# Designs tried in a protein design chat: VH-VL binders against Chromophore lyase CpcT/CpeT (cpcT). Part 29

Target 1, 201 residues: Chromophore lyase CpcT/CpeT (cpcT), of Paulinella chromatophora (Freshwater filose amoeba) (b1x536)
Amino acid sequence: MSASLSQLVHQLSARFNNQQQAFDNPPLYAHIVVNCRPLVHLLPGSLLIEQSYAMDPLKPYRIRVLRAQTRDEKLIIFSYSLSDEQKYWGSVYEPERMLKIEEKDLQAIEGCNYIVRKKNSNFIGEVEPGCRCLVDRKGVTTYIVSKFELTNKGEMRTLDRGHNPVTHEQLWGSLGGVFEFNRTTDFSKEIPYDWIEEWKK
Below, E stands for the ipSAE of ESMFold2; O stands for the ipSAE of OpenDDE; V2 stands for 0.75 times the mean of E and O plus 0.25 times the DockQ between their complexes.

## First folded at step 14 (VH-VL; framework fv_dargistotug)

Design r1 (from q5 with heavy chain R54Y; at its last look DockQ between E and O 0.77; V2 from the best seeds 0.00; counts 0 for: pae E 3.3 > 2)
Fold by OpenDDE, look of step 14:
Structure r1 (fold): chain C 201 residues (1-201), chain A 120 residues (1-120), chain B 106 residues (1-106)
Amino acid sequence: as target 1 above (201 residues)
Amino acid sequence: QVQLVQSGSELKKPGASVKVSCKASGYTFTSYDMNWVRQAPGQGLEWMGWINPYTGDTTYAQGFTGRFVFSLDTSVSTAYLQISSLKAEDTAVYYCARGFYSGYEEFDYWGQGTLVTVSS
Amino acid sequence: DIQLTQSPSFLSASVGDRVTITCRASQGIDYYLAWYQQKPGKAPKLLIYYASTLQSGVPSRFSGSGSGTEFTLTISSLQPEDFATYYCQQYNNEPTFGGGTKVEIK
């Protein structure tokens, strides 16, 4: 399990881009950049994740802190929001700014953790069941249905959808299907050795 | 809207071959796996395997190796199931069903099914 | 292969009834369980996935619960259009289906 956790964090620690997909089919796929970079000064497994449109990478439409851990013999990615998150926008491009994030700035988001499993050498994560991961988007509250797959080839596939909490109708999400990301930058070398040692315990 | 449209019913003799088509529309064909599921008359559902339209990789369930072949024509967003050396036991409705890339997922959209009858 | 056992195989009910169908797995499958509805001559329709997530467009009277080895599909108030055969399907391993539960009119 320790090895799997380490591998998961290494594979997550990257910049991803769906440029090819967006260029091939602009009407169905926006050009998205996902940055997932280790927060080396925080508890092991901490990652800052920013999702942005490629045309405006410093203004993420989503920013979270993820923390990958093992719990009850399972891989879990805990999700946190950031207090006053705007001051950290684009910080994935400025490591010194990321250092200003403190544990006290993290707020656990109930129902938004990812359950991760390993299948065929790939990691598959899904928001935990229960339809409890609530998010407000343009004044409308939805619950998130989200899946991701990390391949051993450096690819990431995602499917995110928002559903009405009452009717369960899908209100937003990909119309074309799965987003296909390629790994463009590796941040795994930034993972502290202390994290690795901690995971071996 | 997402649609999977399969080819029409087939009547074949034992030993013959059949090729069932499944044309996808309303979504990016290469962004989802295509699964095949068999249902014998009056029986339950049986997963046969899947093909990844993006990579072309195939996986066949136990019992569906050898005579069963999945293939693609991505230019027309179509998946195919070919069954060779048909047997009476192959008489069933065959469904194509869309799935996520993870390999093991739920199937959110289905074709209408294709009845293949093998009779002497 | 993981075996799924549904119970009951046949269920007679009336419109308005609360209906519960059980699916038991031969081994733990966490939350990777889906439910389908199939009517005669039609393809299966996805109702629930990930044990409890309702597929878009499915009426809210359908609900799923459970984890590990025991799962349930519940129809809070059976409607005329709900008479059909229901299947559970696991996808923790290579996909397998339950034997089905036919819900008939009483």
Scores: ipSAE 0.514, ipTM 0.860, lowest interface PAE 1.7, mean pLDDT 93
Fold by ESMFold2, look of step 14:
Structure r1 (fold): chain C 201 residues (1-201), chain A 120 residues (1-120), chain B 106 residues (1-106)
Amino acid sequence: as target 1 above (201 residues)
Amino acid sequence: QVQLVQSGSELKKPGASVKVSCKASGYTFTSYDMNWVRQAPGQGLEWMGWINPYTGDTTYAQGFTGRFVFSLDTSVSTAYLQISSLKAEDTAVYYCARGFYSGYEEFDYWGQGTLVTVSS
Amino acid sequence: DIQLTQSPSFLSASVGDRVTITCRASQGIDYYLAWYQQKPGKAPKLLIYYASTLQSGVPSRFSGSGSGTEFTLTISSLQPEDFATYYCQQYNNEPTFGGGTKVEIK
């Protein structure tokens, strides 16, 4: 499983953009940029992720720290929030600012980890079951259904939806389709060699 | 509102062909895989395979690799199942069903089914 | 292919009863299991996916649990409209369905 973990982190370490989809379907899809970049000074597998509208790349609507690990022969991506998130907006573009993020700034988000499968050289991830990954959106608490597929060709497909915790009705996110991203910048060369060696043990 | 509307029942003789349609509405047709599921009279559900409307890629379950062909017309958001050289054992209801991953997902919306009857 | 075995194949119960249906997989499928309800002459309807997540619009008397190789569907208080055949389906690999459980109201 160590080879799959290394591959997962390599494939995640990128900037992704759905420009083709957004420009071909402007009424249906916002133009989104996803940056996912190694936090080289933190525990192995740590990545800063910022999700933004392309017109406002320095004002992400979501910023998190992910930590990809193997647990009991399964691939798991642990999710963390940052204290004072706005302080770190745009850090994914500024490596020196990324170095200011410390382990003490991370707070685990219960119920929001991803369980990842490797299928046909692709990775398929889904938020853990239990409907426990809660977010507030416009004053309403929802649980997140979040899925992704990450191909060996640099494509990433994502689905994010919020559901009412009582009725399970979808309250936000598209019924019509999924976001389709292409890899536009490669950050995998920034992955520390000692992470790769640690995973081989 | 997501809907999958299938073509009507078919009565065919052995050796003929049939083409079942499944017209999708209420979602982005190219974002979701289309699956086909067979149910013989009085029996359970059997997955036949899927087609990806974005790439055109297909996967056929074992036992469905010869006479069964999936196709699309994305201009009208329609998937098709063609069965050639019909046999009596092909008598069944054929369903289309929507999924997200290449065959690795639940089916959240189903067509109403198309009964194909093959009588000798 | 992953084989799914449903138990029981048939049951009869009264309105108000608690009903439990079991689905067992021939190998581990983590949480990648769905439950469907099919009434005579109708298409299957998704009830539960990801082992325990209730589909929107499904009555709260339905619930699912389990992981790995053993899964259950529970109807907490059976209603007359719950007469149907119930199927489990795994999607850890290429989909397969259980053989079904026919539920009849006494």
Scores: ipSAE 0.488, ipTM 0.814, lowest interface PAE 3.3, mean pLDDT 89
ESMFold2 (binder alone), look of step 14: mean pLDDT 92; pTM 0.946

Design r2 (from p5 with heavy chain Y109S; at its last look DockQ between E and O 0.81; V2 from the best seeds 0.78)
Fold by ESMFold2, look of step 14:
Parts: sequence; structure tokens; C-alpha cells
Structure r2 (fold): chain C 201 residues (1-201), chain A 120 residues (1-120), chain B 106 residues (1-106)
Amino acid sequence: as target 1 above (201 residues)
Amino acid sequence: QVQLVQSGSELKKPGASVKVSCKASGYTFTSYDMNWVRQAPGQGLEWMGWINPRTGDTTYAQGFTGRFVFSLDTSVSTAYLQISSLKAEDTAVYYCARGFYSGYEEFDSWGQGTLVTVSS
Amino acid sequence: DIQLTQSPSFLSASVGDRVTITCRASQGIDYYLAWYQQKPGKAPKLLIYYASTLQSGVPSRFSGSGSGTEFTLTISSLQPEDFATYYCQQYNNWPTFGGGTKVEIK
């Protein structure tokens, strides 16, 4: 399982871009950039993720810290929010600013972890069950149904939908729900060797 | 409004071939994998395999690795199931169903089914 | 392959009854289980996935629970339109379906 965890973190450590999809399908798909980059000074598996529109890369619509770990022989990506998120916007482009993020700034987001399975050399992940990953969108609180597939060739597909917590009605995700990204920048060489050694134990 | 519309019922003799179509609408055809599921008369559901429209890769469940062929025409958002050398035991309703992952997912949308009857 | 055993295979009930259907897996499948409703001559309809998540547009009288090897589908107050055959399906590995549970009018 240490080999699969290392592979997962390597494949996540990248900038992803859906440029082909956005240019082939205007105006159906916004042009999105996803940066996911190792936080080398934090616990093993820690990644800063910023999601932005390509036209405004320094103003992400979502910023989080992820932590990939093996737990009970399963791959899990734990999700954390940052205290005062706007302070860190664009940090994914500036390693010196990333180093200022401390463990005390991280707040676990209950119910938003991903359970990950490795299938056919791909990683497939889904938000944990329980309908507990809540986000405010379009004026209402929704729970997230979120799935991803990540290939060893640098492709990433994501499916995100929001549902009413009481009625389970899908409230968003009809347009732009499935995004298809390609890897455009590799950050995997930034993964500390001591993380890899720790995972071998 | 996701919709999978299948071709009409077929009556065939043993030894013939049949090709069932499944036309998708209301979503981006290449964003989901297409699965085929068989249901013999009075019996339950049996997964036959999938085809990935992004790569063209196919997987066939055990028991479906010979006479059954999946294919696609992405230009018309259509999946196909071809069955060669038909046998009486192939009499069944054949469904197409979409899934996000290849073979590791629930099926959230189904075609209406195509009855294939193989009879002397 | 992972075998799914549904119990009961046949069930007779009245409108308003609480109905439970059990699906047992031959090995652990975590939460990777779905439930479908099928009426004669029609395609299966997804009701529940991920063991307990209600599909959009499905009435709230349907609920799912369980993990590992034991799962249940519950209909809290059976309605006339709920008389159908119900199937469980696992997707921890290549999909397999339970044998079905036919729910009929008592």
C-alpha cells in the first residue's frame, strides 16, 4: 500500500488544466486551472490545492489543504480548510508563501474526506458516505457528491454535484459537472524523500 | 435530462447476428462509460461489461468474451452491442446503462431495453 | 466473484406497511452498494447508491443502510406504485446483482 500512496501523491502533485475541453466546448465549460502542490514542511502527504478560473489564477474560488494517508489499509485524502483563506490566495505559485502555512492553520472539514481505490493503474475517489460534506452554493447549503479519476498519464476527471440535505434534490452540477483535465506542470519532484521513507515503514 | 434510447425488438433465428443500438442525449457522451446488462426472461440482472468512449477500451465479464462485441460511434453519441452466432439462450432484454467509472460504479441512467428473441 | 444474496426473494405486503429487504455480500464491499427498482417491462431505476445515499428524484420513504456485508433497503410506508422487484448491486469490484426481491400486493 506504501507504493500506491506514493503513486497517488506523485500523480496529485501537479497543475491541471481543462483547456482542451473549454476551447472545444464554449460556453459549456469554464476554463479551470487546478494547482496541487506539496507542503513540504508539513506532515507527509500534505498538499496545497487551489482551484481557479484561468483568467484569474491568483483569485481561486477554492483553496484547501489535502493530506493523503493510508488508514486501515485504505487510501484516504483528508480535507482541511485554512484560517483566513483569502490571505493565502495564489500561494501555490510562490513556495516561500506556502512555507508560512502551519499545522495550526488547518481545520479538518468533517465529512469531506475522499475514500480512494486504485483500479487498473488509475485512482478513483469519492467523498465519504453520509452526505456530510456541506458547501454553500447559489444561496443554499448543499451536500457534495464528488468523484474523481486520476490516471498515470496525467489525466484527471472530476464530477461534482450539490444536493439539498433534506430532500436530496440535485441543486447544481448539471452544467460543468464533469471536468476533464490534463497535467500541464509537474510538482512531483518537490515531494520530500523523507515522506517516501516514512511511507515505507 | 439524460436519456438513453435503444433500438427496437429483434426476432432472430439461431446462428444469425444482431446489433443493438443505444443513443445517448442530455449529457456529454464521452464523460461516462457505457455498460451492457442482460436480463433473461423471468430472471435477474447480469452485467456484461463496459466500453470507455474516451479510449475505446472494452472489458467483457466472464461468459461474454466470445460472441459479444461492444462498439461506439461518438459522432452520433451511440453505443452498440453486437451478438454473433445467436443461440436460444441469448433470448433476453439487453440494457445499456451509463457509469462514471469503468465497472466500479452504480448505474444512474438506463436505456429502455431491447428484447432479442432467438427462436426457431 | 462477489455473490449477493437478497432476502426475502418474495414479499407480500399491504399499502402503508413498512418493508425491509436485506442484501448480504459474500465478502466485504465497504459502502459500494446500490439498490434498484424494476417494474415489469421497464428498465431498472436507481434508488440508493453508496449504501445510503438517496438518488435525486426518489421519494424519501426509501432509505438504505449497512456496510461491509449486510445492507438493507427500507420503504417506510409502502405506496401502490412501490409494488415492483428490487435488486441490490455491488460495485466494489466488477458489478454483480442480487437475485431480486419481488414485492407484491397482499
Scores: ipSAE 0.710, ipTM 0.885, lowest interface PAE 1.8, mean pLDDT 91
Fold by OpenDDE, look of step 14:
Structure r2 (fold): chain C 201 residues (1-201), chain A 120 residues (1-120), chain B 106 residues (1-106)
Amino acid sequence: as target 1 above (201 residues)
Amino acid sequence: QVQLVQSGSELKKPGASVKVSCKASGYTFTSYDMNWVRQAPGQGLEWMGWINPRTGDTTYAQGFTGRFVFSLDTSVSTAYLQISSLKAEDTAVYYCARGFYSGYEEFDSWGQGTLVTVSS
Amino acid sequence: DIQLTQSPSFLSASVGDRVTITCRASQGIDYYLAWYQQKPGKAPKLLIYYASTLQSGVPSRFSGSGSGTEFTLTISSLQPEDFATYYCQQYNNWPTFGGGTKVEIK
């Protein structure tokens, strides 16, 4: 499990871009950049994730702290929101700003953790079951249905949708369905050795 | 709207070959994997394997190796199932089914099925 | 392979009834179970996935529950259009289906 956890964090630690997909089919896919960068000063497995439109990379429409850990022989990515998150917008491009994030700034988001499986050298993650990952979008509360595939070849596929908590009807999601990202920048070298040692315990 | 449209019913002699098509529309064909599922008359569902439209990689379930071949024509968003050396026991309805991660995911869209009858 | 055993194989019920179908796995599959509805001459239709998530467009009278090795599909109030065969499917390993449960009109 230690090796898998390490591998997961390494593969997550990157900048991803769906430029090819967006250019091939602009009506269906927005051009998105996903930055997932280690928060090296926090507990092992901590990553700052920013999702932005490529045209405005410093204003993410989503910012979270993820923490990959093993729990009960399972790979779990815990999701946290940031207090006063706007002050950290675009910080993935400024590592010195990332260092200002403290553990006290993290708030666990109930029901929004990812359960991750390793299958054939790929990782498959899904928001934990129960339809409990609530998010407000344009004044409407939905629960998130989210899944991803992460390959060791630098590919990431995601499918995110919002559903009505009462009727379960899908209210939002990508028109084309699956977003297909390619790894453009590697941040895995920033993973502290101390993290790796901790995972070996 | 996502649609999977399969080719029509087939009647074949033992030893012959058949090729079933599954044309996808309403989504990006290469963004999802395509699975094949068999259902013999009056029987349950049996997963046959899958093909990755992005890479062309195929995986065949146990019992579906050799005579069964998955293929693609991405230019027309179509997946194919070819069965060679047909046997009477191959008589069944064959479905194509879309999946996010084939083999480890649910199938959210299905073709209408293609009946293949093998009879002397 | 993981075997799924559905019970009952046949179920007679009336409109308005609460119907429960069980699916048992030969080994733990966590929450990686889906439910399908199939009507004669038609393709299966996805109802529930991830054990309890309702597929978009499926009526709320359908619900799924369970984890590990025991799962249930519940129809809170059976409607005329619900008479069909229901299958469970696991995808913790290479996918396998249950034997099906035919829900017939009493």
Scores: ipSAE 0.823, ipTM 0.934, lowest interface PAE 0.8, mean pLDDT 95
ESMFold2 (binder alone), look of step 14: mean pLDDT 92; pTM 0.941

Design r3 (from p5 with light chain T53N; at its last look DockQ between E and O 0.85; V2 from the best seeds 0.00; counts 0 for: pae E 2.3 > 2)
Fold by OpenDDE, look of step 14:
Structure r3 (fold): chain C 201 residues (1-201), chain A 120 residues (1-120), chain B 106 residues (1-106)
Amino acid sequence: as target 1 above (201 residues)
Amino acid sequence: QVQLVQSGSELKKPGASVKVSCKASGYTFTSYDMNWVRQAPGQGLEWMGWINPRTGDTTYAQGFTGRFVFSLDTSVSTAYLQISSLKAEDTAVYYCARGFYSGYEEFDYWGQGTLVTVSS
Amino acid sequence: DIQLTQSPSFLSASVGDRVTITCRASQGIDYYLAWYQQKPGKAPKLLIYYASNLQSGVPSRFSGSGSGTEFTLTISSLQPEDFATYYCQQYNNWPTFGGGTKVEIK
């Protein structure tokens, strides 16, 4: 399990881009950049994730701290919000700014953890069941249904939907379906050796 | 809206071949995997395998190797199931079904099914 | 392969009844269980996925629960259009389906 955790964190530690998909079908897919970069000064498995439109990479529409861990022999990615998150916008492009994030700035988001499976050398993660991952989008509260596939070839596929907490109707999400990202930058070399050693325990 | 439209019913003799089509619309065809599910008359559902429209990779469930072939024509967003050397036991409704990660997923959209009848 | 056993195989109920269908797995499948509704001559329709997530467009009277090896589909108040056959499906391993539960009019 430690090996799988290490592999998961390594594969997540990257910049992803769906440029080809967006260029092929602009009406259905926005051009998105996803940065997932290790927070090397925090607890093992900590990653800063920023999702931005490619045209404005320093203003993410979503910023979170993810922490991949093993719990009860399962891979879990815990999700955290950041206090005063705007001060960290674009920090994935400035590692020195990332160092200013402290554990006290992290707030666990109930119901928004990912349960991750390893199948055929790929990872599949899904927000935990129960429709409890609540977020506000444009003043409307929705719960997130989210899944991802992370391949050993550096590809990432995501499907994110927002649903009405009462009627369960989909309110937002991609029209074309799955977002398809390619790995463009590798941040896995930034993973501290201490993390790897900790995972071996 | 997402739709999977399959070809019409088939009546075949034993030993013949049949090719069922499944045309997808309302979504990016190559972004999802396509599964095939069989249902014999009055029986339950049986997963046959899947094909990855992105890579063309196929996986066949046990019992569906050899005579069963999945294929694609991505230019028309269509998946195909070919059954050769048909047997009476192949009489069933065959469904195509969309999935996110083939083999480890639920199927959120289904074709209407294609009845294949094999009779002397 | 993982075997799924549904119970009961047949269920007679009336409109307005609370209906519960059980699906038992031969081994642990965590939350990777889906429920489908199938009417005669029609394709299955996804109702519940991930054990308890309601598929978009499905009435809220449907609900799923359970984890590990035991799962339940509940219809809080059976409606005329709910008479059908229901299948559970696991996807922790290669997909397998339960034998089905036919809900009939009492």
Scores: ipSAE 0.834, ipTM 0.937, lowest interface PAE 0.6, mean pLDDT 95
Fold by ESMFold2, look of step 14:
Structure r3 (fold): chain C 201 residues (1-201), chain A 120 residues (1-120), chain B 106 residues (1-106)
Amino acid sequence: as target 1 above (201 residues)
Amino acid sequence: QVQLVQSGSELKKPGASVKVSCKASGYTFTSYDMNWVRQAPGQGLEWMGWINPRTGDTTYAQGFTGRFVFSLDTSVSTAYLQISSLKAEDTAVYYCARGFYSGYEEFDYWGQGTLVTVSS
Amino acid sequence: DIQLTQSPSFLSASVGDRVTITCRASQGIDYYLAWYQQKPGKAPKLLIYYASNLQSGVPSRFSGSGSGTEFTLTISSLQPEDFATYYCQQYNNWPTFGGGTKVEIK
């Protein structure tokens, strides 16, 4: 599974943009930028992810740390929140600020890891089962359903929605809507050689 | 509100052809794959394959490579199943069903089904 | 192909009963299993996906459990509208369905 883990981290290490989708469908899709960039000083597979509206890239609406690993012959992306998130907004554009993120700043988000499968040269991932990835949004607790597909051609499709934990009704996210991203910047050259060497063992 | 509305029942003779339509509404048609599922009278469900509306790529399950053709018209958000050289054993209800991944997910919305009856 | 074996194929039960249906996979499928309800003349309706996640609009008396090769669908207190045929479906690979379990009124 070492080759698949390295490929997954390489394909994740990029900036993605849904510009064509947003401009073709302005009432339906916001223009989003996703930056996912190696945290080279942290444990192997660590990535900073910032999701923002394209008009305001320095104020992400979501910032997380991901850690891709192989566990029990499965590809898993562990999800972490950052203590004091706003302190790190926009740091994905400034590697010197990214270096200030330390392991002690990471808090595992219970129930929010992604289980990843490699199918037909693509990676497909989904938040672990159990409806346990909880977030409060405007005073309402929801659980998150999140799915993604990464192609070997730099395409990323994502589906994110929140559901009522009692009724399971969708409370936010596009009805049937999927964001369609293309890779615009490659960060895979920043992946440390030590990570690649570790994965070969 | 996601809906998949299929064309009406068909009565055909062996050797004829049929084309079943599945019109999607309430979501972006190209964001999900369309699957076809067969159910013969008194029998269970059989996955027939999928078509990717983003690329036009198709996959056909074993036993459905040949006389079964999936197609699309994205301008009217419609998927089609064409069955040629109909045989009596093709008598079944045919469903369209929506999936997120190319064949690696549950089917969250289904059409109402189209009964195709092939009798000599 | 991954084969799914459902048991029992037929089940008689009364309103209020706890009903358990089993689905066994011929090889490991992790959590990639869904359950459907089908009433006569109707399309299947998704109940459970990802082994244990309840689909929107499905009553909470339905639950799913299991992983790997053994899965169960449970109806905690059977209602009149629950008399139907239930199918499991795996999606770890190209989809396959179980043979179905018909639940009838005693």
Scores: ipSAE 0.643, ipTM 0.868, lowest interface PAE 2.3, mean pLDDT 90
ESMFold2 (binder alone), look of step 14: mean pLDDT 92; pTM 0.943

Design r4 (from p5 with light chain T53Q; at its last look DockQ between E and O 0.87; V2 from the best seeds 0.00; counts 0 for: pae E 2.2 > 2)
Fold by ESMFold2, look of step 14:
Structure r4 (fold): chain C 201 residues (1-201), chain A 120 residues (1-120), chain B 106 residues (1-106)
Amino acid sequence: as target 1 above (201 residues)
Amino acid sequence: QVQLVQSGSELKKPGASVKVSCKASGYTFTSYDMNWVRQAPGQGLEWMGWINPRTGDTTYAQGFTGRFVFSLDTSVSTAYLQISSLKAEDTAVYYCARGFYSGYEEFDYWGQGTLVTVSS
Amino acid sequence: DIQLTQSPSFLSASVGDRVTITCRASQGIDYYLAWYQQKPGKAPKLLIYYASQLQSGVPSRFSGSGSGTEFTLTISSLQPEDFATYYCQQYNNWPTFGGGTKVEIK
């Protein structure tokens, strides 16, 4: 499991881009950039994630801290919000700003953790059950149903849908459904060796 | 609207071959894997395996290695199931079903099914 | 293969009744369980996935619960259109299905 956790964090530590999909399929797919980068001064497995439209990389529509860990022999990615999120927009491009994020700034987001399985050399993950991961998108509060697949070749596929918390009807998700990303920048060399050693214990 | 439309029913003799088609629409064909599920008359559901349209990789469940072959034509968004050397016990409805992960998930959309009857 | 045992195999109930169907796995499958409805001559229809999450377009009278080895599908107020056979399916590993529960409306 420790080898799987290290591999998961390595595979997550990257910039991903769906440029080919977006350019080949307007208006079906927005051009999205996902940056996921180690927060080396925080607890092992901590990653800053910023998701943005490629045209507005410094104004992410979602900024979170993730913490990948093993719990009860399962891989779990814990999700945290940041106090004063806008203060940290774009920090994923500026390591010195990332260092200003402290453990006390993190607030666990109930219901938004991902349960992850390693299958066929891929990582596949889903937001935990319960319909409790609330996200605001385009001014509407929804609960997210989210899946991802992450390959050891840097491919990432994601399926994200927002549902009405009362009626459960799907309110958003791309017209094509699945985003298909390629790894465009590798941040895995920034993973502290101390994290890897801690996971071997 | 996602649709999976399968070819019509088939009546075959033992030893013959059959090829069932499953044409997808309403989504990007290569974004999801295609699964095949068998249901013998009056019986439950049995997963046969999957094919990955991004790589062409296939996996066959135990009991379906040999006479059963999955294939694709991505240019027409169509998956195929070919069964060779048909036997009476192959009489069943064969469904295609869409899945996001290869073999580790629920099936959110199904074809209408193709009845294959093998009778002398 | 992970075996799934459904109970009961057959259930007769009246419109308006609360119906509960159980699916038991031969080993732990965490939350990786789906429920399907199949009407005669039709393909299965996904109702519930991830043990408890309602598929879009499925009436809210359907609900699912459980984890590990014991799972239930509940129909809170049975309707005439709910006459069908219900199957559970696990996907913790290569998929397997339960044997089905036929629900008849008296």
Scores: ipSAE 0.626, ipTM 0.853, lowest interface PAE 2.2, mean pLDDT 90
Fold by OpenDDE, look of step 14:
Structure r4 (fold): chain C 201 residues (1-201), chain A 120 residues (1-120), chain B 106 residues (1-106)
Amino acid sequence: as target 1 above (201 residues)
Amino acid sequence: QVQLVQSGSELKKPGASVKVSCKASGYTFTSYDMNWVRQAPGQGLEWMGWINPRTGDTTYAQGFTGRFVFSLDTSVSTAYLQISSLKAEDTAVYYCARGFYSGYEEFDYWGQGTLVTVSS
Amino acid sequence: DIQLTQSPSFLSASVGDRVTITCRASQGIDYYLAWYQQKPGKAPKLLIYYASQLQSGVPSRFSGSGSGTEFTLTISSLQPEDFATYYCQQYNNWPTFGGGTKVEIK
């Protein structure tokens, strides 16, 4: 399990881009950049994740701290919001700014953790069941249905939907369906050795 | 809207071959995996395996190796199931079904099914 | 392979009844369980996935619950269009289906 956790964090630690998909079908897919970079000064498995439109990479439409851990022999990615998050926008491009994030700045988001499975050589994660991961978009509260596939070839596939908490009707999500990202930058070399040692315990 | 449209019913003799098509529309064909499911008359559902339209990789469930072949024509967003050396026990409705993560997901959209009857 | 056992195999009910179908797995499958509805001559239709999440467009009278090895599909108030065969399917391992539960009119 420790090996799987290490592998998961390594594969997550990257910059991803769906440029090819967006270029092939602009009406259906926005050009998105996902940065997932280790927060090396925080607890093991901590990653800053920023999702941005490629045209404005320093203004993410979503920023969170993820923390991959094992719980009860399962891989879990815990999700945290950042207090005063705007001051960290684009910090994935400036590691020195990332160092300003402290544990006290992290707020656990109830119901928004990912349950991750390792199947074959890939990882698949889904927001935990219960429809409890709430988010406000354009003044409307929805719960998130989200899944991802992370391949050992550096590819990431995501499917995110927002649903009405009462009627369960889908209110938002990609028209084309799955977003397909390719790994463009590797941040896995930034993973501290201390993390790896901790995971071996 | 997402649709999977399969080819029509087939009547074959034992030893013959059949090729069932499944044409996808309403979504990006290569972004989802395609599964095949068999249902013998009056029986339950059997997962046959899947094909990855992105890579062309195939996986066949136990009992569906050898005579069963999945293939693609991505230019027309179509998946195919070919069964060779048909046997009477191959008589069934065959479904294509869309999935997200090959072999480890639910199937959210299905073709209407194709009845293959093998009879002397 | 993981075996799924549905109970009952046959269920007679009336319109308005509360119907509960059980699916038992031979080993733990966490929450990776789906429910389908199939009517004669038609393809299965996804109702519930991830044990309890309602597929878009499915009436709210359908609900799923359970984890591990025992799962239930509930129809709070059976409607005329609900008479059909229901299947559970696990996807913690290579997919397998339950034997089905035919809900018939009493």
Scores: ipSAE 0.821, ipTM 0.933, lowest interface PAE 0.8, mean pLDDT 95
ESMFold2 (binder alone), look of step 14: mean pLDDT 92; pTM 0.942

